VHH binders against Transcription initiation factor IIB (tfb). Designs and how they scored, part 17

Target 1, 335 residues: Transcription initiation factor IIB (tfb), of Methanocaldococcus jannaschii (q58192)
Amino acid sequence: SVDYNEPIIIKENGEIKVVKIGELIDKIIENSENIRREGILEIAKCKGIEVIAFNSNYKFKFMPVSEVSRHPVSEMFEIVVEGNKKVRVTRSHSVFTIRDNEVVPIRVDELKVGDILVLAKELPNIEEDIEIDKKFSKILGYIIAEGYYDDKKIVLSYDYNEKEFINETIDYFKSLNSDITIYSKDLNIQIEVKNKKIINLLKKLRVKNKRIPSIIFKSPYEIKKSFIDGIFNGKDAKVFVSKELAEDVIFLLLQIKENATINKKSINDIEVYEVRRITNIYTNRKLEKLINSDFIFLKIKEINKVEPTSGYAYDLTVPNAENFVAGFGGFVLHN
Short names: E, the ipSAE of ESMFold2; O, the ipSAE of OpenDDE; V2, 0.75 times the mean of E and O plus 0.25 times the DockQ between their complexes.

## First folded at step 4 (VHH)

Design d01 (framework vhh_gefurulimab)
Fold by ESMFold2-Fast, scan of step 4:
Structure d01 (fold): chain B 335 residues (1-335), chain A 119 residues (1-119)
Amino acid sequence: as target 1 above (335 residues)
Amino acid sequence: EVQLVESGGGLVKPGGSLRLSCAASGFTFSDYAAAWFRQAPGKEREFVSAISWSGSTTYADSVKGRFTISRDNAKNSLYLQMNSLRAEDTAVYYCAADYYRWGSEYDYWGQGTLVTVSS
């Protein structure tokens, strides 16, 4: 089973979003009229929710969840692999490894530092014909990463050395007949934009929650790529104060066939997450059966005993797959 | 005022067909994406189909191959052709429109038209 805070990307009522698995399952169980109990395990039926799982050709796709469960837990283990991707799991949970050139499940209590784990190299790129401007997508990414808005204006802050993106942003909003005011102090530039149409779009997308909107997870490749370019401001790395936004970004990168490393840092006693983009990762040249799979193979760096985030550990059942993707970096977990 | 008005609902036997219409007024319909949703008694509202301003379409798995969404911008109208109807298609059908085509969120909604599939 996994810890409460483990991120999982789901599809529900046509919406794609990243949620905390414990929050999702607690809500389903709390709202269920018929909870089945097996010993200490609470089980509820699940309808209308899909998660990412691999099929028999070693490709990921969204697959329906039939049941969710939780059970009391007193200990949890954090597994950290190369690139500092991490997941918190119980001792008896199984992850996937490679043994005798086959992808097989292995229990957490059998793992040791140096063992190989299976993670997502890429995720399904859902592309709906969503009519969104490529330039707006890039600006939206930057607003989510660095900006804010209210009923009157959008506010964006830049470093002086970001002149190219500053000019691109100004030109974009001028093309929409926006009212723009620019402030400068020392090496910082602040741009205020008044545009009712764009502000209404930001309200609809609930941009104030600082998460990636569902529309982006469902957009064509070029729209996703532009959004990511906005988040990173054309750079390879970005520091996030929000763990949840960093998790969203990693799942979106996987949808556009990019990968990332994660570095957790402490700045002024605040935990921050640096996400560094990596493209064209080639990790499985020797394993012929898996060359065209959606998998990446990473070594375990650390296994640490940690406190559970809640009183429970969580699991879900994906019929016909018996696996799902979750965790900070997209771990393949057995169920 | 912005208004969407559905019509074409009624009673039909299983295996039958119905064509729903939605008339838009008070805005430039051709600039908007439009969708059909339905709500069966005692159930949550469910997505059925959507069409973008450019004519691209999306369907729920439960209706794919049986229902066809279309639009006529000259008539400011949205249509849903429903074939091979089943008892579980019984619901109030709603027309929705929004400037951008995305998800189940739409700004403008009609009052709904009842479709009953029964023998």
Scores: ipSAE 0.000, ipTM 0.165, lowest interface PAE 16.0, mean pLDDT 84

Design d02 (framework vhh_gefurulimab)
Fold by ESMFold2-Fast, scan of step 4:
Structure d02 (fold): chain B 335 residues (1-335), chain A 119 residues (1-119)
Amino acid sequence: as target 1 above (335 residues)
Amino acid sequence: EVQLVESGGGLVKPGGSLRLSCAASGFTFDEYAAAWFRQAPGKEREFVSAIYSGGSTTYADSVKGRFTISRDNAKNSLYLQMNSLRAEDTAVYYCAAEGYWRYTEYDYWGQGTLVTVSS
């Protein structure tokens, strides 16, 4: 079982989004008319939800969830691997390791610092034929990272040194015949854009939630890459005040075959998350069978006992795979 | 960081008593089996006593009836009460802890405390 706050990417009714596993499972159980109890477990059937799992060829794909469960938790362990990717799990849950050149499950309670864990190197790049402009995708990323909108205007804030992106933004909205006002505020450049058609699109995409919209997770590679370029403002690293947005970004990076390290920082007593893109991914090249897998192999840096976020720990069943991807950085977990 | 720190060793006369302590930190002690081992000069390390997370105990034949192992989970501590000490009990005594899920070897070891039984 995993902690309430662990991020998981799901597909539901054609939409792809990252959710907290505990929030997802609590909702399913609370809305279920038939809850089965086995010892301390509360189990409910699950319909119409897919999660990412690997099959016998060591490639990831979306696969249906048959059941979800929760149970009272007495303790939780946080596993931190290279790159500071982390997941909180119960002692009896199994993750995956390498033993005798094979990917095998191992219980959390058998893990030691220095052990190798299996994480996602890349995730399925779902590419639907969607009508979204590459330039719009980039500015949408920037709006989510740095912007605001209301019924009348979009407001974007830039550091004075970001002349290139200021000009790209201005040129884009000018190409759409938008009303643009530029002014200085608190050592930043503010750009106000009035364009009713774009504002209505942002409302439809629910951009105020400051999360990656489903349409982006389903877009072609070029659209996803432009969106990421907008989020990162053309840089390799980005500081996020929202852990949920940072989690979204890491899952999106994995879809375009990129990876990232995470560094948790404190700025003015606020915890922030720096995500840094990795251009070169090292895997164990001696594992000939696994060279073409979707896996990355990372060493455990820390195993810490932590307090559970809620009164419960959570599981889900993927019948044909017996595994799923979750956690901050995309851990492969056994069912 | 996981640590086991022994204390209580020293010089004692034959027939005397000593109480060894082991302070655990950095892990959930009450869920671990814990044990005492010793190594006499010029000899291999040998098992002395173990206490499991459920409270059951085992003893080496050479110490049965003379040594008592106990634990205090509230204080994260393991103890070995040694009575009727003999010259043959002279050794460095080690505290060890084994996860309740692992049974093949001990996961954590202390640095040892010297016990000398001599006139």
Scores: ipSAE 0.000, ipTM 0.080, lowest interface PAE 24.0, mean pLDDT 83

Design d03 (framework vhh_7pa5_2)
Fold by ESMFold2-Fast, scan of step 4:
Structure d03 (fold): chain B 335 residues (1-335), chain A 121 residues (1-121)
Amino acid sequence: as target 1 above (335 residues)
Amino acid sequence: QVQLVESGGGMVQPGGSLRLSCAASGFTFSDYYMSWVRRAPGKGPEWVSTISGSGGSTSYADSVKGRFTISRDNAKNTLYLQMNSLKPEDTALYYCAKDFYRYGSDYFDYWGQGTQVTVSS
């Protein structure tokens, strides 16, 4: 079982989003008319929700969840692997490791620092035809990462050296007959945009939540790539004050066959997360079955005993797969 | 934990040679594919060469094929790159990189700090 706060990417009613597993399962159980109790377990049927799991070819895809469960716990373990990806799990839960060139489950209480765990290298890249263009997608990413808006205006701040992106932003909003004001502030260029239609679109996408909208997780590769370029402001690394947004970004990177390292830092007593992109470098070497998988194999750096976020630990049942992806960095977990 | 320390860089004239070394520690060196990756000023990383854990398989980028030779000494946990017929275009910071997977992959989980190679007249 996993902790309440573990991020999981789900598909529900055609929407793709990252949620806290405990929040998802608590809502399903509380709204269920038929809760089955087996000892300390509370089990409810689940309908209409898909999670990511691997199939027999070691490839990830969305698969339906049949049941969810929770049980009381007083103890949790945080597993930290290379790249500082982490997940909080119970002692008896199984993760995946590699033994004799085979991917197999192993219990958390049998793990040692230095053991290898299976995580997601890439996730399914869902591509639907959408009417968001590349320029808006990049600007949307920047608004979510660095900008803000209210009922009257959108405000974006740029370094003087970002002339091309500044001009792209101005040209885009000018093409929409927006009222644009440009000024200098604290060694940056600020752009204020007044456009009621765009502000209403940002409201519909719930951009003030500072999370990646579902439409982006379902967009074509080019739209996702532009969005990420906006988030990172053309750089390889980005510091996030929101852990939830950093989690969203990791899952989106995995959909476009990129990976990342995470570095938790403290700046002025505020905990922040630096996400650094790792791009795929093709080496022209021979690929074998496991190398052609959607898996990355990372070594455990730390196993720490921690207190559960809630009074419960949580599980999902994915029929025919017996696994699912969750955690900060995309861990493969047994069910 | 994992440490990769590059050495052997420097300044050389076009047509010259350099041999880079990478001292590895903190993992079972002989189990992993190792690579050399370079980064020229203002550019992203460019893969240069890869060698299998046993040393039995090597591969090279087209731009360096026939000029560079990758090798390893598993008894000394050391990776090498012999660079011959150097060109100005080879000017870059050269990184030793560890593959995250024993049998090779398209991703590297650890890079050293790099060693600077400058090719100029």
Scores: ipSAE 0.000, ipTM 0.112, lowest interface PAE 23.1, mean pLDDT 84

Design d04 (framework vhh_7pa5_2; at its last look DockQ between E and O 0.01; V2 from the best seeds 0.00; counts 0 for: pae O 15.8 > 2, grease 26.4 > 24.2, placed apart)
Fold by ESMFold2, look of step 5:
Structure d04 (fold): chain B 335 residues (1-335), chain A 120 residues (1-120)
Amino acid sequence: as target 1 above (335 residues)
Amino acid sequence: QVQLVESGGGMVQPGGSLRLSCAASGFTFSSYEMSWVRRAPGKGPEWVSTISYSGGSTSYADSVKGRFTISRDNAKNTLYLQMNSLKPEDTALYYCARDIWKYSEYFDYWGQGTQVTVSS
């Protein structure tokens, strides 16, 4: 079982989004007409939700969830691997390791520092026809990373020294005949954009502040890439204040066959997440049976006992696969 | 900024030898494992050799074992590949690469490459 706050990418009602597994499962159980109990375990049937799981060819696919469950717990274990990817799971839960060049489950209570875990190298790229182009998707990345919008305006914030970035933003919105106001507050520049047509488009596309919208997760590779370029502005690293946005970005990077390392740090007493892209990736053939898998293999750096976030641990059933992808960095979890 | 600059390539006859060099800058060279990778005409990248931080542990592709020797000089921030008993099949563009996830063999930086041509 998995801690409440662990991110999981799902497909629900045609939308692809990253959610907290505990929030998802609590909602399903609380809306269920017939909850089954097996000891302390609460179980509900699940319809219309898919998660990412690997198949017998070691390839990730979206696969249906048949049941969800939760149970009370008093302890969790945080597993930290190379690249500072992490997940919180129960002692009895299984993750995956490699033995004799095969992927096999292993219980959390059998793990030790230095063991190899299986994580996602890449995730499925489901591409649908969409009505946004590369230029808009790049600007959308800027909005998500550097600003917010509401019913009346888009607001973007910059450090004063980001002149090229600021000028690109201004030029784009000028080209759309927007009302632009620039505020200087100490060494911080804010750009306020009023354009009802753009605001209405963002609402139609269900764009939410500091989250990657479903239309991006479902977009063609070139649109995903342009959105990511907007987030990172051509750099190989970006600092995020929102952990949820950093988690979204990691899953999107995996969809475009990139990867990342994570660096948690403090800037002016605010905890932030530096995500550094890994875009020059080649895998040589040292693991003969896994040569074409969707897996990456990373060593455990730390195993720490921690308290559960909600007092509950959460799980879901993928009946044909018996696994799913969750956690900060894309861990493969058994069940 | 990270820079890797390969040199020492050229044309040689079969059975000949070459020594490749890679000058590294912009990072603490002694903190990273380093690799050589090659790309032959019409083929994808092929891993050639890897060396540990200190140079105490080396590994080689089967196609080059016994003929190639990887080494490094941490004082000069330089990686080397000694290539002996060269064959036409060794003809390729050779790249120096910085290794960050050893078990999965992920390389985060590559040089521009140096051409090695082995022909009669």
Scores: ipSAE 0.000, ipTM 0.348, lowest interface PAE 10.8, mean pLDDT 86
Fold by OpenDDE, look of step 5:
Structure d04 (fold): chain B 335 residues (1-335), chain A 120 residues (1-120)
Amino acid sequence: as target 1 above (335 residues)
Amino acid sequence: QVQLVESGGGMVQPGGSLRLSCAASGFTFSSYEMSWVRRAPGKGPEWVSTISYSGGSTSYADSVKGRFTISRDNAKNTLYLQMNSLKPEDTALYYCARDIWKYSEYFDYWGQGTQVTVSS
C-alpha cells in the first residue's frame, strides 16, 4: 500500500491528471454505496479511472482500475533512489527489481540500500488535437510557473535579467493586440496583460495555479515541450515550492521521454523542490529486453521509516497488470 | 535586510476565522508581489494565495478559494490573509513570502511563519 500523498497519474473521463492517491481513494470510498470490508481493509469498486501500468513486454499503458482500498497503518517506508526520487510504501508492499534479467516484485521489507528498483523511463504519451498552439503553451508554462491570472488580467513576474523571456512574453501578447503594462522595479519585471480572450481560455482550460492543466498532458509532443520550456524558462533546473507542481512536471517530462532529478531543499525552513532535467540516467548493466523497456533502473540510496501522512495506506487493483506507476518520480508498484 | 514577520495565527474551531498579517521591511514592498504559503505537518508546502504589487490582482488555490482573502496595505508595508470558514485541513504553518513564483537561481524571502490550528 501507498502513502496518502503519493502522486499518481490517472485518466478519468478522458482527462489526464496527477492526483494524490489518498485523496483519490478516500473520495471513491467515501462516495461508494457498497464498501466491502475485509478486516481492517475497506474496498470499493472503481469505474472510469485508469492508471499507468506495464505489460508483459515491459511497456506502459493506461489500464483500468477495478477496485481501490485503504486500511489503517502506523508506519511507512520511504524509499529514495538515485536522482532522489521517492515513494512511501508499506512494509509488505512490493516494488519491482531485477533478478535473472527479469523484472520481479520484491517486498519493501526485503529491500536493501543498493538494490535496483524499476522506475518509469517514459510514460504513455497521449496526443490529442487541442486548441492551444505552441506559443500559447509556452506562455501557459510561464503563467503556471511565474504568474497568475484573474478575471481582469494575467500577471507574469520575471527577473530583470530574463530579457529573452520577457521579450517573448511581450511579443506574444502584443501579437494578440493585448493591453500590456510593464513594470520594472527592484530588478523585477512585472508584465500585466489584459486580454479577455486569453483569460477566458485559461478559465475554459481550467487552469489552476501551480498545477499543470490536464489539457497539457494530452497535448501534442511539441505543445508539451513548449509548455515545459515555459516552466523552466529555458533552463535545465527549476525550483518549486509546490510539491504538486513538481510532481506534475516530472510526469510531464516522462511523457516526452525526459527524466529529471529531484532535490528537496530547505531554505528558511521552507521545503522546496528542485527539478533538474536530465537526458540519461540509465545504468548500462542491462540486457536488450530491459534496454528496450519503458523502465529505468535506479539504485536505492535510502530506506527510511516514516509516519503515514493520513494514518491510512492506499492501494488499487489493476486487473491483468497487477502493477501501477505512482510516487515521486514514477515508481512501479505492485498492486 | 529583507524581513517578513507573520502574525495572527492561533487555534480556532472549524468554521472560525483568523486574520493573518505579515509585516515587511527592508525592501520596497509595493514593488513586489506577495504570497501566502502554508505547510501542514508531514506535507509539502502549499501555495495559498498571491496578490499583485498594487493589490489589483489576486489569486487563490482552489482549496481556499471563496474562503480566504488576500490583501495588502502598501502604506503600512503589510500583507494580510483573511481566513474564513476555516477547516481542519487548513491547519498549517503559514508563511508570508515575497515573489513566491520566482525561485530559479535565488531564493525569495520568507517569514518564520505563523501557526494556524483548526480543531474542534
Scores: ipSAE 0.000, ipTM 0.177, lowest interface PAE 15.8, mean pLDDT 86
Fold by ESMFold2-Fast, scan of step 4:
Structure d04 (fold): chain B 335 residues (1-335), chain A 120 residues (1-120)
Amino acid sequence: as target 1 above (335 residues)
Amino acid sequence: QVQLVESGGGMVQPGGSLRLSCAASGFTFSSYEMSWVRRAPGKGPEWVSTISYSGGSTSYADSVKGRFTISRDNAKNTLYLQMNSLKPEDTALYYCARDIWKYSEYFDYWGQGTQVTVSS
């Protein structure tokens, strides 16, 4: 079982989004007409929700969830691997490791620092025929990471040294006949854009929640790439964002065959996450059977006993796969 | 912005030598282990060699041991690969790569690479 706050990417009613597993499962159970109880375990049937799981060829795909469950729990373990990717799981839950060049489940209570865990290297890149302008996608990413908007204007702030992205942004909005005002102070450039049609689009996409919109997770590779470029301020290798946006960004990066390292930071007494982008990954591990898999193999740095976020631990059942992807960084978990 | 620019490739006859260079910028070069990775026509990438952050430790693929030497100049942010006794099988596009995780063999490579062609 996993902790309430563990992120999971789901497909539901054609929408793709990252949610907290505990929030998802609690809603399903609370809205279920029939809950099956087995001792302390509460089980409910699930329909219309898909999660990512690997098939017999070690490739990830969205697969339907048949059941969800929760049970009371008093202890939890946080496993931190290289790149500071992390997942909180119960001691009896199994993750995946490598033994004798094979991917095998291993119980959390059998793990030691230095052991190798299986995580996602590449997730399914869902590409629907969605026509989004690449320039808009990049600017949308920047708005979500660093920008602000209200009913009257969009506000974007830049360092003076970001001349190329500043000019790109100005040119884009001018091409849309927008009213643009530029302010400069102490090497900081602020661009205010008045365009009612674009502001209405941002409202429809719910950009104020500072999460990646479903349409981006379903967009063509080029649109996803441009969006990520915007999240990373056009050229930077790192960005400081909320935990939830960092989780979204990792899953999106995995869809475009990229990755990141994560570091928890404190800026002005506010907890933020530094996400450092990795655009090309190659391994020299001599894993003949797994060379073409969608897996990356990372060593455990820390195993810490932590308090459960809620009174419960959570599980999903994916028929015939017996696995699913969850956690901050895309861990492969046995079910 | 991380940038790695490979150079020094070319055409040589079997038994010849070439010295590849990689100019690094946009990150603290001396804090990373660096590697050379190659991609032969129609094949996936193959690891060639790795050097520690200080240059005190090196490792090589079995196919190049005794023929290739990896080195670095941290003051100049440059990685090198000296290739001797070249074979037709060494024909590939060569990339320099930054080792991105300390306890795993995962590399991040960026540039166009530099082409090495060994032909009689």
Scores: ipSAE 0.235, ipTM 0.647, lowest interface PAE 5.0, mean pLDDT 87
ESMFold2 (binder alone), look of step 5: mean pLDDT 83; pTM 0.837

Design d05 (framework vhh_5c3l_4)
Fold by ESMFold2-Fast, scan of step 4:
Structure d05 (fold): chain B 335 residues (1-335), chain A 119 residues (1-119)
Amino acid sequence: as target 1 above (335 residues)
Amino acid sequence: QVQLQESGGGLVQPGGSLRLSCAASGFTFSDYWMSWVRQAPGKGLEVVSDISSGGDYTTYADSVKGRFTISRDNAKNTLYLQMNSLKPEDTAVYYCATDYYRFGEYDYRGPGTQVTVSS
């Protein structure tokens, strides 16, 4: 089982989003009329929710969840692998490793520093026929990462040195007949945009939550790529104050065949997350299925005993796969 | 303090052989996967071989498969790379690395050893 706060990407009623597994499962159990109890386990049937799991060819796809469960827990282990990707799991939970050139489950309590774990190299790139402008997608990413909006205006702040992106932003909003005011002070450029149509669109996408909208997770590759370029503001690394947004970004990077390293820092007693893009992904496994798999193999750097976030640990069942992807960096977990 | 020190490089003729060694200290060598990584002039880093902590599992790049053999001696804290049937394209600086893999990035702790294959 995994900790309450572990991120998981789900598909529900055609919408794709990243949620906390504990929040998802608690709501399912609370709304279930038919909770099965097996010892300390509370189990509920699940309908209409898909999670990412690998198939017999070691390729990821969305697969339906049949059941969810939770149980009381007093102890968790945080596993940290190369790139500082991490997941919090119970002692008895199994992750995947490689033995004799085969991907096999291994219990957390059998793991040692230096062991290899299976994580997602890339995730399914869902591409629906969604009408979204590439330039808007980039600007949307920047608004979510660095911007602000209210009922009257959108506010975007730039360094003077970001001339190319400043000009792209101005040209885009001018093309929409927006009212644009530009302020400069020191080496900062602030752009205020008045465009009621765009503001209403941001409201519909719930952009104030500072999360990646479902429409982006379902968009064509070029739209996802443009959105990510906006989030990173033309750079390969970005510091996130929101852990949830950093988690969203990593899942989106995996959909466009990119990956990331994570570095947790403290700035003025606030934890922040630096995510660095990795666009060149290497895999060196010999077996045909492993060489062409969606997997990356990363070494365990730390195994730490930690306190559970809630009073519970969580699990879900994916029939026909018996695995799912979750955690900060996309760990493959056995169920 | 963690230390890795490569040795055994040099100039060799095409078809020749070399054995690289890497002496490790400052950490529990037997707990870590080890890699040999190389960088040819003007090119990026290439992982040539990996070996598991116990020596039971190995991998090789297609470019060296059948010609190179990775091994380790945990009692001596030493990693080896036996290079046979050397080709001019094997000319590179060879590094011993503790981190198995970081999407083509390595935190090298060894200074590297030069291997030049030339007639």
Scores: ipSAE 0.000, ipTM 0.191, lowest interface PAE 14.0, mean pLDDT 84

Design d06 (framework vhh_5c3l_4)
Fold by ESMFold2-Fast, scan of step 4:
Structure d06 (fold): chain B 335 residues (1-335), chain A 119 residues (1-119)
Amino acid sequence: as target 1 above (335 residues)
Amino acid sequence: QVQLQESGGGLVQPGGSLRLSCAASGFTFSEYAMSWVRQAPGKGLEVVSDIYSGGGSTTYADSVKGRFTISRDNAKNTLYLQMNSLKPEDTAVYYCAKEWYRGYDFDYRGPGTQVTVSS
């Protein structure tokens, strides 16, 4: 089972989003008219939700969840692998490792530092027939990462050395007949944009929650790539104050065949997350039958006993797959 | 429930004209931007044109700019697309879409009307 706070990417009613597994499952159980009890386990039927799981060809796809469960827990283990990707799981839960060139489950209580775990190298790139302006996608990413908007205006801040992106932003909003005010002080440029139609669009996309909108997870590769460029402002690394946004970004990167390392830092006693893009993934573990898989193989750096975030640990049943992807960095977990 | 129903499609020769109509019901038509989107056989959706809720602002894809005109009649809950100087590459199923802005989720589209440009 996994901790309350573990991120999982789901598809529900055609929408794709990243949620906390415990929040998702608690809601399903609380809204269920029939909860089955099996020992200490509370089980509820699940309908209309898909999660990512691998098939017999070692490729990821969205697959339906049939049941969700939770049980009381008093201990949890945090597994940290290369690149500082991490997941919190119970001792009896199984993750995947490599043995005799085969992907096999292994219990958490059998793991040791130096063991190899299976994580997602890439996730399904869902591309629906959605046409969104590539320039808007980039600007939307920047608004979510760095911007602010209210009912009257959008505010964006830049370093003066970002002349190309500043001009691109100004030209874009001018092309939409926006009222633009530019402030410059020292080496900083602030752009304020007034455009009621765009502000209403941001409201419809729920951009104020500072999460990646479903439309981006379902957009063509070029739109996703442009959005990510906006989030990172043309840089390879970005510091996120929001863990949830950092998690969204990791899953989106995996959809465009990019990867990332995560570095947790403390600034003024506030946890922040630095995500660094890896566009060229060197895999030092070439396994003949897995060379075309969606997997990356990373060594365990740490196994730490930690306190559970809630009174429960959580699990999903994915029929016919017996696995799912979750955790900060996309771990493959057995179910 | 949102309902959108297109009409006015058909067969036309290159250089000809067609006017598409879309009857809308199940929502407050005057409060939403509307779009015309099209899909040629074996291709993805292309947003052809959109119009703001009050009719005062319109946009057009580069492929149709200068040839197509979008308009609306909020009193009749009807959206229109006037298509002039039609080309073979305009052959597609045309859909009326309830959109907040161009290029976003096509959650509500009509069943579509076929436009074929051929001699």
Scores: ipSAE 0.000, ipTM 0.095, lowest interface PAE 20.9, mean pLDDT 84

